# Designs tried in a protein design chat: VHH binders against a4qp31r305to451. Part 5

Target 1, 147 residues: a4qp31r305to451
Amino acid sequence: PPGSRLVLMSQVCKQTLAKDSEKLNDVNIKLHRCSEAFIYLLSPLWSVTLDKCRNSTLVLGPVRTSVHIQSCENVRVVCVAGRLTIGGSFNCTIHSLTPTRPLLLPGNASLTLGPFHTQYPTLEDHMASAGLAVVPNLWNQPLLFGV

## First folded at step 18 (VHH)

Design u3
Fold by ESMFold2, fold request of step 21:
Structure u3 (fold): chain B 147 residues (1-147), chain A 126 residues (1-126)
Amino acid sequence: as target 1 above (147 residues)
Amino acid sequence: QVQLQESGGGLVQPGSSLRLSCAASGFTFSQEWMHWVRQAPGKGPEWVSSISGRGGITTYADSVKGRFSISRDNPSKTLYLQMNSLRPEDSAVYYCARTYELTFHGSKYKTTFDVRGQGTQVTVSS
C-alpha cells in the first residue's frame, strides 16, 4: 500500500547515492545525519524527512505528501512536494515546486528559496504519479511561523 | 557566454495585451527551466512565471495568474510571456532569467537573479 514503508538512510558520508528503483515508489524516506553526500532519489516518493544532515545535496523525485527539513546545515535540496517545512536549519538552499505555502519554523538562518529547476526523462510521469502534475507553485510565499 | 535579450515591451493602456520575447544563447536552452522576473521602481525583483525545459510545466505568481501565459520555442531558443488584461501595477522592467532566489534573514529577504540582458520596459498608464 502506498506510504506503508519507511526507508531510513543514516550516516551516509562522503558518498554519491543514486537510486531510481520502482521499489522506492511511494515510500517514506528519512535521511538522518548524512554529511558531505550527494543523494539522488529519482522515484515518486510518499514523504521525505531530512534530519541533522550537513554539507550535502539532495535531489528528490516528486514527493506526494511532505518534505520536512530539520536541523540541517549547508544542505541543498531540490524537490517537488505537496508540502514543505523547514526548521532549525542554517545556510540551506531549497529549490522547490509546491502547491502549499512553505512553512518556515523557528531557528532558521540564511535560508534560500528558489523555484524547482531540474529535469530528468521521467519527471513528468513521476509528478503525475504523485498527484503533482498540474499544481500551482507557491515556493515564494512562505509562512514565517515564529521566526 | 550566456546571453539573454528581452524585447517586446512598450507603453500601453490598461486592459491591453503585450507579448514579450527573450532570445537565448550560450547554453542548452531546452534543458533548462526559464523564468520571467520583473522589477518596478523602488521595489525588489519579483518572480512572475517559470517554465520547464520541455515546456510541459508552467507556474505563475498569484498576481498574474489567469492573465499571463509563459511559453517557449526550443528550436529558436526563444522564451515568451503573453500578457493580457494589463494593469498599472504590471508596469516594470521585465527580465528573463535562468535563476531566481530569495535569501531570508529573519522576516526580511534579499532577491537575486541572473541578469544577462537589459530587460524590456512595460508601462501601463491611463
Scores: ipSAE 0.377, ipTM 0.728, lowest interface PAE 2.9, mean pLDDT 88
Fold by ESMFold2, fold request of step 21:
Structure u3 (fold): chain B 147 residues (1-147), chain A 126 residues (1-126)
Amino acid sequence: as target 1 above (147 residues)
Amino acid sequence: QVQLQESGGGLVQPGSSLRLSCAASGFTFSQEWMHWVRQAPGKGPEWVSSISGRGGITTYADSVKGRFSISRDNPSKTLYLQMNSLRPEDSAVYYCARTYELTFHGSKYKTTFDVRGQGTQVTVSS
């Protein structure tokens, strides 16, 4: 069933990881304590959480529900997502396409937002699979809480 | 050397149309996302629209969706913005850019974009 499975990627360090497998379709992804890594997950995903990652770059296929970024440092994230939430993160850059207003929770410093800027051949098909094929981009209209 | 030159602005009535152009050189135009950014008097720069290097993906700020159309011609290295149903609120200097970002420091932010041209003035009168 879509969104029923969780894949944990913990302590991916000093490497490049690239996946476009159909086995990741509609899966919940948690990246935990990854460092000095380049991670490309180019499948339609259900949700993604980045927790305590540092010095890393994440390029995600379209995420149906949400991308949560928490307690990260010096991380670059590129995503298409239904919702985007960032908290407790320092020196992070997020380029996104999202039809809802990004939620900026307390504890962020030097957080940079920009519009989605990547392309791969099956991107549009993956966006359709995630229900994000023809949506507005509200990346520049964040909601700020706690400050 | 990167060069961007905007043109096509002018003074028009509400409901009018304009087509802006951006001539680009000094980089591999077809491999880069391009953006339109506008700046009204007394305001910071505002993102308007983006287009992928091959032109297959376009995105728009909510305030211009359905009225503006971004396009590009890669052989001539030219970026376009078709602006229909213009409103007084669209009055601004329009720039094309290779980057546009918002950087937050607490509850305040600053805007950064790759300014290489003089921009083109669009003024929509009542």
Scores: ipSAE 0.414, ipTM 0.738, lowest interface PAE 2.6, mean pLDDT 88
Fold by OpenDDE, look of step 18:
Formats: sequence, C-alpha cells, structure tokens
Structure u3 (fold): chain B 147 residues (1-147), chain A 126 residues (1-126)
Amino acid sequence: as target 1 above (147 residues)
Amino acid sequence: QVQLQESGGGLVQPGSSLRLSCAASGFTFSQEWMHWVRQAPGKGPEWVSSISGRGGITTYADSVKGRFSISRDNPSKTLYLQMNSLRPEDSAVYYCARTYELTFHGSKYKTTFDVRGQGTQVTVSS
C-alpha cells in the first residue's frame, strides 16, 4: 500500500542520481550521509527525510506528506510537499511549495527559504496526483519551535 | 545575458486595475517557474505570486488572493500580473524574478534575486 515502503539511500557521494521510475511512487525516501551529490527523484513520493547530508542538491517530485531535513550542511532542496520541517541544519537552502507553514526546529543557522521554481515535463501531473496542484504556498511563513 | 524587463506600472486610484508585463530573454522561459515580488518603501521585498512553466499551477500571497492573477505567454516569453481592486497598500515597485530567496540570520533577513529587472512602480492613491 502507499506509504508502506522505505527506500534508504545511504552515503551517496560525489555522484549524480536521477530517477523517475514508477517504483518510487508513494515511497518513503531516506537519504543518510550523502555528500557532494546531485539527486533527482522526479516521481510522486510519500515522504522524504534528509539526515546528515552535506554539500548536496536534492530535487524532488511532489511529496504527499512531509519533507524533513535534519543535521544537514550546505544542502539545497527543491520540493513540493504537504509539510516541511528543518532542524539542526547549517547553510541550507530550501525552495518549496507547501500548503502548511514550514516548521523550523532548534539548531538551524544561515537558513535560506524560497518559492518552488523547478520544472520538469510531468511535474504538473505529479502535483495533481499528489493532491498538491491547487494549494496555497506558505513557504515564507515559517513557525519557530524551541528556538 | 539573462534579462527581465517589467512594465505597465503607474499611478491609479483605489479600486482600479493595472496589468503588468515582464519580458524575458536569455533562457528557456517555458522551463522555468516565474515569480512576482514587490517592495514598498521602508519594507523588504514581499513575494506576490508564482506560476509554473506551463502555466497550469499558480500560487498567491494571502494579501493578493482573489484580486491578482498571474499568467504567462511562453511563445512571446512574457509574464503578466493582472491586478484588480487595487489598494494603497499595494503601492510598491514590482519585480519579476526567476528565483527569490530569504536568508535568515538570527533576527535579521536578507533577500536575493538571481535575475530581475529594474522593476515597475505601482502607486495606488486617491
């Protein structure tokens, strides 16, 4: 069922990964300790977690539930997501379309936010499939907790 | 040589309408989301609206929802902002941009653009 699978990508270093497979549809993605990587996951996803990644760029298809960024450094994330949370991260840039206020957890420094800005051929269809095609964008209205 | 050029601003009365245009060159226009951002005197830049590359997805700041409409014509590489029911608080310089960022440094904020034009002045006054 949707949201039942987990794909772990650990220690992806100094490489470009580009995937747009139906096998990624409604999958939970966890990126762990990626470094100097360019990662493109251009499918509707269930959830995405970045943990301890650095010097990397992540471009995501629409994420139905949440994108969570934790303990990252010099990471750029481009995503459409139901929810966005960021904690313990330094010099990170997130371009997002999110219908909920981004949640900024403790430990962030030099955080950059911007509106979603990436186009690929099936993006709009994927957004519709994920239920994120007709939603507000609250990218610039973060909530601070524990700060 | 990426370039954006805004036009269509002016002085108008409250309740009136304006249509802004943005001419783009130097990049594949249809492959980029586009944004409108405005800056009023004494305030930082404020995001207004975004539109997807094909124009099928649009988003708006709460302050302009129901009054403003963003659109684009990819063959002519032109971005538009239809502004209806204008209010004095809509007075600002309006910019079109390919990217827009807010960087948080503690209690301070910094805004950056990768590319934008010189902007077009919109003044709403009775």
Scores: ipSAE 0.922, ipTM 0.953, lowest interface PAE 0.4, mean pLDDT 96
Fold by OpenDDE, fold request of step 21:
Structure u3 (fold): chain B 147 residues (1-147), chain A 126 residues (1-126)
Amino acid sequence: as target 1 above (147 residues)
Amino acid sequence: QVQLQESGGGLVQPGSSLRLSCAASGFTFSQEWMHWVRQAPGKGPEWVSSISGRGGITTYADSVKGRFSISRDNPSKTLYLQMNSLRPEDSAVYYCARTYELTFHGSKYKTTFDVRGQGTQVTVSS
């Protein structure tokens, strides 16, 4: 069923990874220790987790549930997501459309937030499919937790 | 080069309407989300609204929901902001932008734009 699959992408380094396959639909994505990577996952996703990634750019299709960024450095994330959480991260930039307030966990420094800005041909259809086409954007209303 | 130019501002009474325009050039307009941002005197820039490249997705700040409407005409590379039921607190310089960012340093933050125009002044006063 949707949200039951997990795709682990570990140690993607110094490369560009671009996917727009139906195989990614409603999949949980975990990016672990990616470095100097450009990653494009342009499909409706279930959830996305970035863990210990560095010097990388991630462009995501709509994420039904949550995008979680943990212990990252110099990472740029562009995403539409139901929820956004960021912790332990330094010099990261997140451009998002999220109907819930971003949750900023402890350990962040030099964090940049902006509204979602990326367009690809099937984006709007994907947003509709993910139930995120007609929602508020609270990208600029973060909640601080444990600070 | 990338350019944005806002227009349509003015002095109006509360409850009135204005329509702002933003002429874009130097990039593939339809491939970018566009945003309206405003800056009132003594305040930092405030996000107002965003629209997707094809115009099918729109978002608004709570302060303007139900009153403002963002739209775009990709063939003419023009962004619009229809402003209805204007209030004194809507008074600001309005900018269109391709990107808008808030960088947090402790309790403070700074705003950055990759590209925006000179802005258009909107003043709502009785």
Scores: ipSAE 0.922, ipTM 0.952, lowest interface PAE 0.4, mean pLDDT 96
Fold by OpenDDE, fold request of step 21:
Structure u3 (fold): chain B 147 residues (1-147), chain A 126 residues (1-126)
Amino acid sequence: as target 1 above (147 residues)
Amino acid sequence: QVQLQESGGGLVQPGSSLRLSCAASGFTFSQEWMHWVRQAPGKGPEWVSSISGRGGITTYADSVKGRFSISRDNPSKTLYLQMNSLRPEDSAVYYCARTYELTFHGSKYKTTFDVRGQGTQVTVSS
């Protein structure tokens, strides 16, 4: 069922990964210790977690539940997501469309937020499929938790 | 080179309407989301609205929901902002932008645009 699968991408370094397969639909993605990577996952996803990634760019299809960025450095994330959480991260830039207030956990520094801005041919359809086509964007209303 | 040019601003009374335009050039317009941002005197830039490349997805700041409508015409590479039921607090310079970023430093933030125009002044006053 949706949200039951986990795809772990660990130590993706110095490469470009581009996927737009139905096999990624409603999958949980975990990126662990990616470095100097450009990663494009242009499908409706269930959840995405970035852990200890650095010097990387991540462009995501709509994420039905949450995008969690933890302990990252110099990472750019472009995403539509139900929820966005960021903690322990330095010099990261997130361009998002999220109907809930981004949750900023302790340990962030030099965090940049912006509205979602990337277009690909099936994006709007994917947003609709993910239930994120007609929602507010609270990208600029972060909540500071434990800070 | 990438260029944006806003127009359509003016002095109007509360409750009136204005329609802003933004002419884009130098990039594939339909491949980019576009945004309206405004800046009132003494305040930082404020995000107003965004629209997807094809125009099917729109989002608005709470302060303008139900009153403003963003749209685009990709063949003419033009972005629009229909502003209805204008209020004095809507007075600002309005910019269209391809990207807009807020870099947070504690409780403060710095704004960055990759490209925007000179803006168009909107003044709502009795």
Scores: ipSAE 0.924, ipTM 0.953, lowest interface PAE 0.4, mean pLDDT 96
Fold by ESMFold2, fold request of step 21:
Structure u3 (fold): chain B 147 residues (1-147), chain A 126 residues (1-126)
Amino acid sequence: as target 1 above (147 residues)
Amino acid sequence: QVQLQESGGGLVQPGSSLRLSCAASGFTFSQEWMHWVRQAPGKGPEWVSSISGRGGITTYADSVKGRFSISRDNPSKTLYLQMNSLRPEDSAVYYCARTYELTFHGSKYKTTFDVRGQGTQVTVSS
């Protein structure tokens, strides 16, 4: 069932991971304590959480529900997502296409937002699969909570 | 040497259309996302639209969606912005850019974009 599986990627360090398998379709992804990593997950995903990642780059296929970035440092994230939430993060850059206002929680510093800027051959098909095929982009209208 | 030159602006009445052009040189135009950014007097720069290198993906600010259309012609290295149903609040200098970002420090932010041209003035009469 969509959104019933979790894939945990913990302590992925000093490596490049590139996955585009249909086995990742509608999966919840948690990236935990990854460092100096380049991670490409080019499938339609259900949700993604980045927790305590450092010095890494993450490029995601469209995420149906949410991307949560917490306690990260010097991380670049590129995503299409239903919702985007960032907290406790320093020197992070997020380029996104999201139809909801990004939520900025307490504890962020030097957070950079930009518009989504990548492409790959099946991106539009994946956006349709995630319900994000034709949506406005509100990347530049964050909502600040307790900031 | 990167060069961008905007053109096609003018003074028009509300409800009019304009087509802006941006001539690009000094980089591999077809491999890069391009953006339109506008700046009204006394205001900070505002992102308007973005287009992928091959032109297959376009995105728009909510304030212009449904009225503006971004496109590109890679052989001629030209970026376009078709602006329909123009309103007085669309009045600004329009720039094409290779980058646009907001960097937040608390509730304050700084806008950064790659300003290479002088822009083209669009004025929609009140």
Scores: ipSAE 0.434, ipTM 0.755, lowest interface PAE 2.3, mean pLDDT 89

## First folded at step 19 (VHH)

Design v2
Fold by ESMFold2, fold request of step 21:
Structure v2 (fold): chain B 147 residues (1-147), chain A 126 residues (1-126)
Amino acid sequence: as target 1 above (147 residues)
Amino acid sequence: QVQLQESGGGLVQPGSSLRLSCAASGFTFSQEWMHWVRQAPGKGPEWVSSISGRGGITTYADSVKGRFSISRDNPSKTLYLQMNSLRPEDSAVYYCARTFEITFHGSKYKTTFDVRGQGTQVTVSS
């Protein structure tokens, strides 16, 4: 069933990973302690969590539920997501398309939010399968919680 | 796709009033913070004013507070800048813009702007 699988990518270091396999369709992705990495997951995903990642770039296919970024440093994320949550992160840049207000938890510094700017050939098909549309995009209307 | 078209500029004397308009299309206007920025010859762009999507929050640069008033009409997708008591230092090309990026440093933020139009020239002579 969609959303029942978890793929853990831990300690991916100093490499480029690019995946666009249908085996990633509708899975939950957790990236943990990755560093100096370029990670491209160009499939419709269920959820994505980044935890304690550093000096990395992540480009995601559309994420049905949520992208959660926690305790990251010097990370660039490009995503389309149902929800976006960011906490405890420093010197990070997030370019997003999201129909809900990004939630900013405590502990962020030097955080940049910008609009989604990426295209790849199957993007529209992947957005449809994840139930996401190009409007509304609320990337510039964050909600600050606990700050 | 995104279009912003400024109008309403002109050549006026100090102390005059002028109303600028910005016609918007290609995006959900009522959900965007909108901004006025200006640029004088040989100078960098200067933020003038901002307004929230609902229109309930307005902010102004210190140099224009009390003289300029930003407003919007969401049904017609139009942004306005009422400029009163114009001074020679207000002479510039005026642009409307959407938010491009928001950068946070602790609890403080800086907004950069998405400028699309040709602008409208305001010249206050003397």
Scores: ipSAE 0.363, ipTM 0.743, lowest interface PAE 3.0, mean pLDDT 89
Fold by OpenDDE, look of step 19:
Structure v2 (fold): chain B 147 residues (1-147), chain A 126 residues (1-126)
Amino acid sequence: as target 1 above (147 residues)
Amino acid sequence: QVQLQESGGGLVQPGSSLRLSCAASGFTFSQEWMHWVRQAPGKGPEWVSSISGRGGITTYADSVKGRFSISRDNPSKTLYLQMNSLRPEDSAVYYCARTFEITFHGSKYKTTFDVRGQGTQVTVSS
């Protein structure tokens, strides 16, 4: 069922990874210790977690549930997501479309927020499929938690 | 060269309407989301609206939702902002932008634009 699969991408370093396969549909993605990577996952996803990634760019298809960024440094994330959480991260940039207020957990420094800005041919269809095509964007209304 | 040029601003009465235009050049317009941002005197830039490359997805700040409408014509590479039911608090310089972001440093923040024009002045006053 949707959200039952997990794809772990660990230690993707100094490379470009681009995927737009139906195999990614409604899967949970975990990126662990990626560095100097450009990662494009252009499919409707269930959830995405970035953990301890550095000097990387991540462009995501619509994420049905949540994008969680933890302990990252110099990471750029472009995403449409139901929820966005960021903790323990430094000099990270997140361009998002999210119908809920981004949750900023403790330990962040030098965060940059912006609205979602990336276009690919099937994006709008994917957004519709993920239930994120007609939603508000609260990218600029973060909530501080435990800070 | 990437360029954006806003137009259509002016002085209007409360409750009136304006339509802003933004002429884009130097990039593949249809492959980019576009945004409207405004800045009032003494205030920081405020995000107003965004539209997807194909125009099928639109989002608005709460302050303008239901009154403003963003649209685009990709063949002419033009972005529009229809502003209805204008209020004095809508008075600002309006910019179109390809990207827009806010960087937070402690209690301070700065706004960055990838590219924007000179802006167009909108003044709503009785």
Scores: ipSAE 0.909, ipTM 0.945, lowest interface PAE 0.5, mean pLDDT 95
Fold by ESMFold2, fold request of step 21:
Structure v2 (fold): chain B 147 residues (1-147), chain A 126 residues (1-126)
Amino acid sequence: as target 1 above (147 residues)
Amino acid sequence: QVQLQESGGGLVQPGSSLRLSCAASGFTFSQEWMHWVRQAPGKGPEWVSSISGRGGITTYADSVKGRFSISRDNPSKTLYLQMNSLRPEDSAVYYCARTFEITFHGSKYKTTFDVRGQGTQVTVSS
């Protein structure tokens, strides 16, 4: 059933990890304590949480529900997502396409937002699979919650 | 060597239309998202619109949605902005860009983009 599985990727360090398998379709991804990594998950996903990652680059296939970025440092994230939430993060850059206002929670510093700017051959098909084929982009209208 | 050259601006009356062009070279144009950015005197840069490399995905700032249309012709490496129902508040220098970002430090922010062309002036006055 879509959205029922969790894939945990913990302590992925000093490597490039690239996955585009249909086995990742509609799964929840948690990336935890990844460091100095380049991570490409080019499948339609259900949700993604980045927690305590540093010095890394994440390129995600379209995420049906939400991308949550918490307690990250020097991380670049590229995503299409239903919702985007960022908190407690320093010197992070997020290029996104999201039809809801990004939610900026307390504790961020030096946070850079930009419009989604990547392309891969199956991107549009994956966007359709995630229900994000034709949606507005509100990347530049964050909602600042607290401070 | 990346080059971007904007053209098609002018002085027009409110309600008029203009079509801007941007000639690109020095990179694989069809593989990259492109953006339109505008800047009025005394103001910071403002994101206007974006288009995917293949042209299948377009996005617009709220202030121009329904009036402006972004497009591209990949064989000629040209980006376009069709601007309809122009208003005085659309007056600005318009740039095409490969990047545009907003950086936040708490509640304060700055905008940046990589300026490669001279821009094209659009002036809407009655």
Scores: ipSAE 0.588, ipTM 0.832, lowest interface PAE 1.4, mean pLDDT 90
Fold by OpenDDE, fold request of step 21:
Structure v2 (fold): chain B 147 residues (1-147), chain A 126 residues (1-126)
Amino acid sequence: as target 1 above (147 residues)
Amino acid sequence: QVQLQESGGGLVQPGSSLRLSCAASGFTFSQEWMHWVRQAPGKGPEWVSSISGRGGITTYADSVKGRFSISRDNPSKTLYLQMNSLRPEDSAVYYCARTFEITFHGSKYKTTFDVRGQGTQVTVSS
């Protein structure tokens, strides 16, 4: 069922990874210790977690549930997501469309937030499929937790 | 070179309407989301609205929901902002932008535009 699968991408380094396969649909993605990578996952996803990634750019298709960024450095994330959580991260930039207030957990420094800005041919269809086509964008209304 | 040019601003009374335009050049317009941002005197830039490349997705700040409408014409590479039921607090310089972001450094913040124009002044007063 949707949200039951997990795809772990660990130690993707100094490379470009681009996928738009139906195999990614409604999958949980975990990126672990990626470095100097450009990662494009242009499908409707269930959830995405970035853990200990650095010097990387991540462009995501719509994420039905949540994008979680933890312990990252110099990472750029572009995403449409139901929820956005960021913790323990430094010099990260997140351009998002999220109908819930971004949750900023402790340990962040030098965060940049902006509205979602990336277009690809099937994006709007994917947003509709993910239930995120007609929602507010609260990208600029973060909640600070434990700060 | 990438260029944006806003127009359509003016002095109007409360409750009136204005339609802003933004002419874009130097990039593939339809492949980019576009945004409206405004800056009132003594305040930092405020995000107003965004629209997807094809125009099927639109988002608005709470302060303008139900009153403003963003649209685009990709063949002419033009972005629009229909502003209805204008209020004095809507007075600002309005910018169209390809990218907009806010960087937080402790208690300080920095606003950055990827590309914007000179802006168009909107003044709402009795």
Scores: ipSAE 0.919, ipTM 0.950, lowest interface PAE 0.4, mean pLDDT 95
Fold by OpenDDE, look of step 20:
Order: C-alpha cells, then sequence, then structure tokens
Structure v2 (fold): chain B 147 residues (1-147), chain A 126 residues (1-126)
C-alpha cells in the first residue's frame, strides 16, 4: 500500500541521480549522508527525509506527507510537500510549496526559505495526483519550535 | 543575460483594478516558476503570488487571495498580475522574480532575489 515502502539512499556522493519512475510512487525516501550529490526524484512520493546530507541539491516531485531535513549542511531542497520540518541544519535552502507552516526545529543556522520554483513536464500531473495542486502556500510562514 | 522588467503600476483609488506586467528575457521562461513580490515602505519584501512554468498551478498570499490573479504568456515571455479590489495596504513596489528567498541569521533576516527588475510602484490612495 502507499507509504509502506522505504527506499534508503545512503552515502550518495559526488554524483547525479535522476529518477522518474513509478517504482518511486508513494514511497518513503530517506537520504542519508549524501554528499556533493544532485538528486532528482521526480515522482509523487510519500515522504522524504534528509539526514546528515552535505553540499547537495535535492529536487523532489510532490511529497504527499512530509519532507524532513535533519542535520544537513549546505543542502538545497526543492519540494512540494504537505509538511516541511527542518532541524539542526546549517546553510540550507528550501524552496517549497507547502499548505502547512514549515516547522523549524532547534539547531538551525543560516536557513533560507523560498517559494517552490522548479518545473518539469509531469509536475502538474504529479501535484494533482498528490492532492497538492490546489492548496494554500505557506512557505513563508514558518513556526519556530523550541527555538 | 537574465532580465525582468515590471510595468503597469500607478496611482489608483481603493477598489480599483490594476494589471501589472513583467517582461522576461535571457532564460527559458516556460521552464521556470515566476513570482510576484512586493515591498512597502518600511516593510520587508512580501511574497504575493507564484505561478508554475506552464501556468497550471497558482498560489497566493492570504493577503491577496481572491483579489489578485497571476498569469503568464509563455510565447511572449510575459508575467501578469491582475490586481482587483485594491486596498491602501496593497501600496508597494511590485517586483517579478524568478526566485525569491529569505535567509534567517539568528534574529536577523535577509531577502534575496535571483533576478528581478526595477519594480513598478503601485499606490492605492483615495
Amino acid sequence: as target 1 above (147 residues)
Amino acid sequence: QVQLQESGGGLVQPGSSLRLSCAASGFTFSQEWMHWVRQAPGKGPEWVSSISGRGGITTYADSVKGRFSISRDNPSKTLYLQMNSLRPEDSAVYYCARTFEITFHGSKYKTTFDVRGQGTQVTVSS
């Protein structure tokens, strides 16, 4: 069922990964200790977690539930997501479309937020599929938690 | 060279309408989301609206939702902002931007534009 699978991408370093596959549909993605990577996951996803990634760029298809960024450095994330959470991260930039207020957890420094800005051919269809095509956009209304 | 040029601003009365335009050049317009951002005197820049590359997705700040409409014409590489039911609080310099971001440095913040024009002044006053 949707959201039941987990794909772990660990230690992706100095490479570009581009995936547009039905195999990624409604999958939980975890990026762990990726470095100097360009990762494009252009499918509707269930959830995405970035943990301890560095010097990387992540472009995501619509994420049905949440994008969680933890303990990352110099990471750029572009995403449409139901929820966005960022903690313990340094010099990270997140361009998002999110119908909920981004949650900023403790430990962030030099965090940059911006609106979603990436286009790919099937984006709008993916957004519709993910139920994120017609939603409010609260990218610029973060909540500070425990800060 | 990436360039944006806003136009269409002016002095109008409350309740009136105004249509802003933004001419884009130097990049594949249809492959980029575009944004409107405004800045009023004494205030920081405020995101107004965004539109997807093909125009199928639009989002708006709560402050303008239901009154403003963003659109684009990709063949002419032009971004539009239809502003209806204008209010005095809508008075600002309006910028179109390819990207817009806010960087937080502790208690301070910095606004950055990837590219924007000179802006167009919108003044709503009776």
Scores: ipSAE 0.910, ipTM 0.944, lowest interface PAE 0.4, mean pLDDT 95
Fold by ESMFold2, last read:
Structure v2 (fold): chain B 147 residues (1-147), chain A 126 residues (1-126)
Amino acid sequence: as target 1 above (147 residues)
Amino acid sequence: QVQLQESGGGLVQPGSSLRLSCAASGFTFSQEWMHWVRQAPGKGPEWVSSISGRGGITTYADSVKGRFSISRDNPSKTLYLQMNSLRPEDSAVYYCARTFEITFHGSKYKTTFDVRGQGTQVTVSS
């Protein structure tokens, strides 16, 4: 069933990882302790959590539910997502297309937000698969909690 | 050398329409997202709209959605903004841009974008 699987990608270091496999369709992804990495997950995803990643770039296919960025440093994330939450993160840049207000939780410093700016051939098909084909972009209207 | 030139602004009444143009050169226009940004007197830059390189994805700020339409013509390297049902709060200098970002430091924030054009003034007043 969609959203029932979890794929953990832990300690992806000093490499480029690119996946567009159907095996990732509607999967929950956790990226844990990745460092000095370029990670491209170009499939429609269910959810994504980045935890304790540093000095890395993540380009995600459309994420149906949520992208959570926790305890990251010097990370660039590019995503289309139903919801975006960021906490405990330093010097991170997120370019997004999201129809809900990004949630900025406590512990962040020097967060940069921008509008989604990436394209790949199947992006629009993946956006439709994730229910995000025609939605507003609220990337610039974050909710700030516990500042 | 990257060049962007905005045009099409003017002084109009509420409810009017205007069509802005942006002539682009010095980069691979068809492969890049483009943005419209506006800046009212005494305020920081405000993101208005974005369009993908192929034109298949368009996004809009809440304040303009349903009234503004972004488009592009890649052969002529031209970006457009069709503005309908204009309101006084739409009054600003409008810029096209390749980048736009907001950096947050606690509750304070700073907006930045790469200003390459002179902008075009839109004034909506009775």
Scores: ipSAE 0.567, ipTM 0.819, lowest interface PAE 1.6, mean pLDDT 90

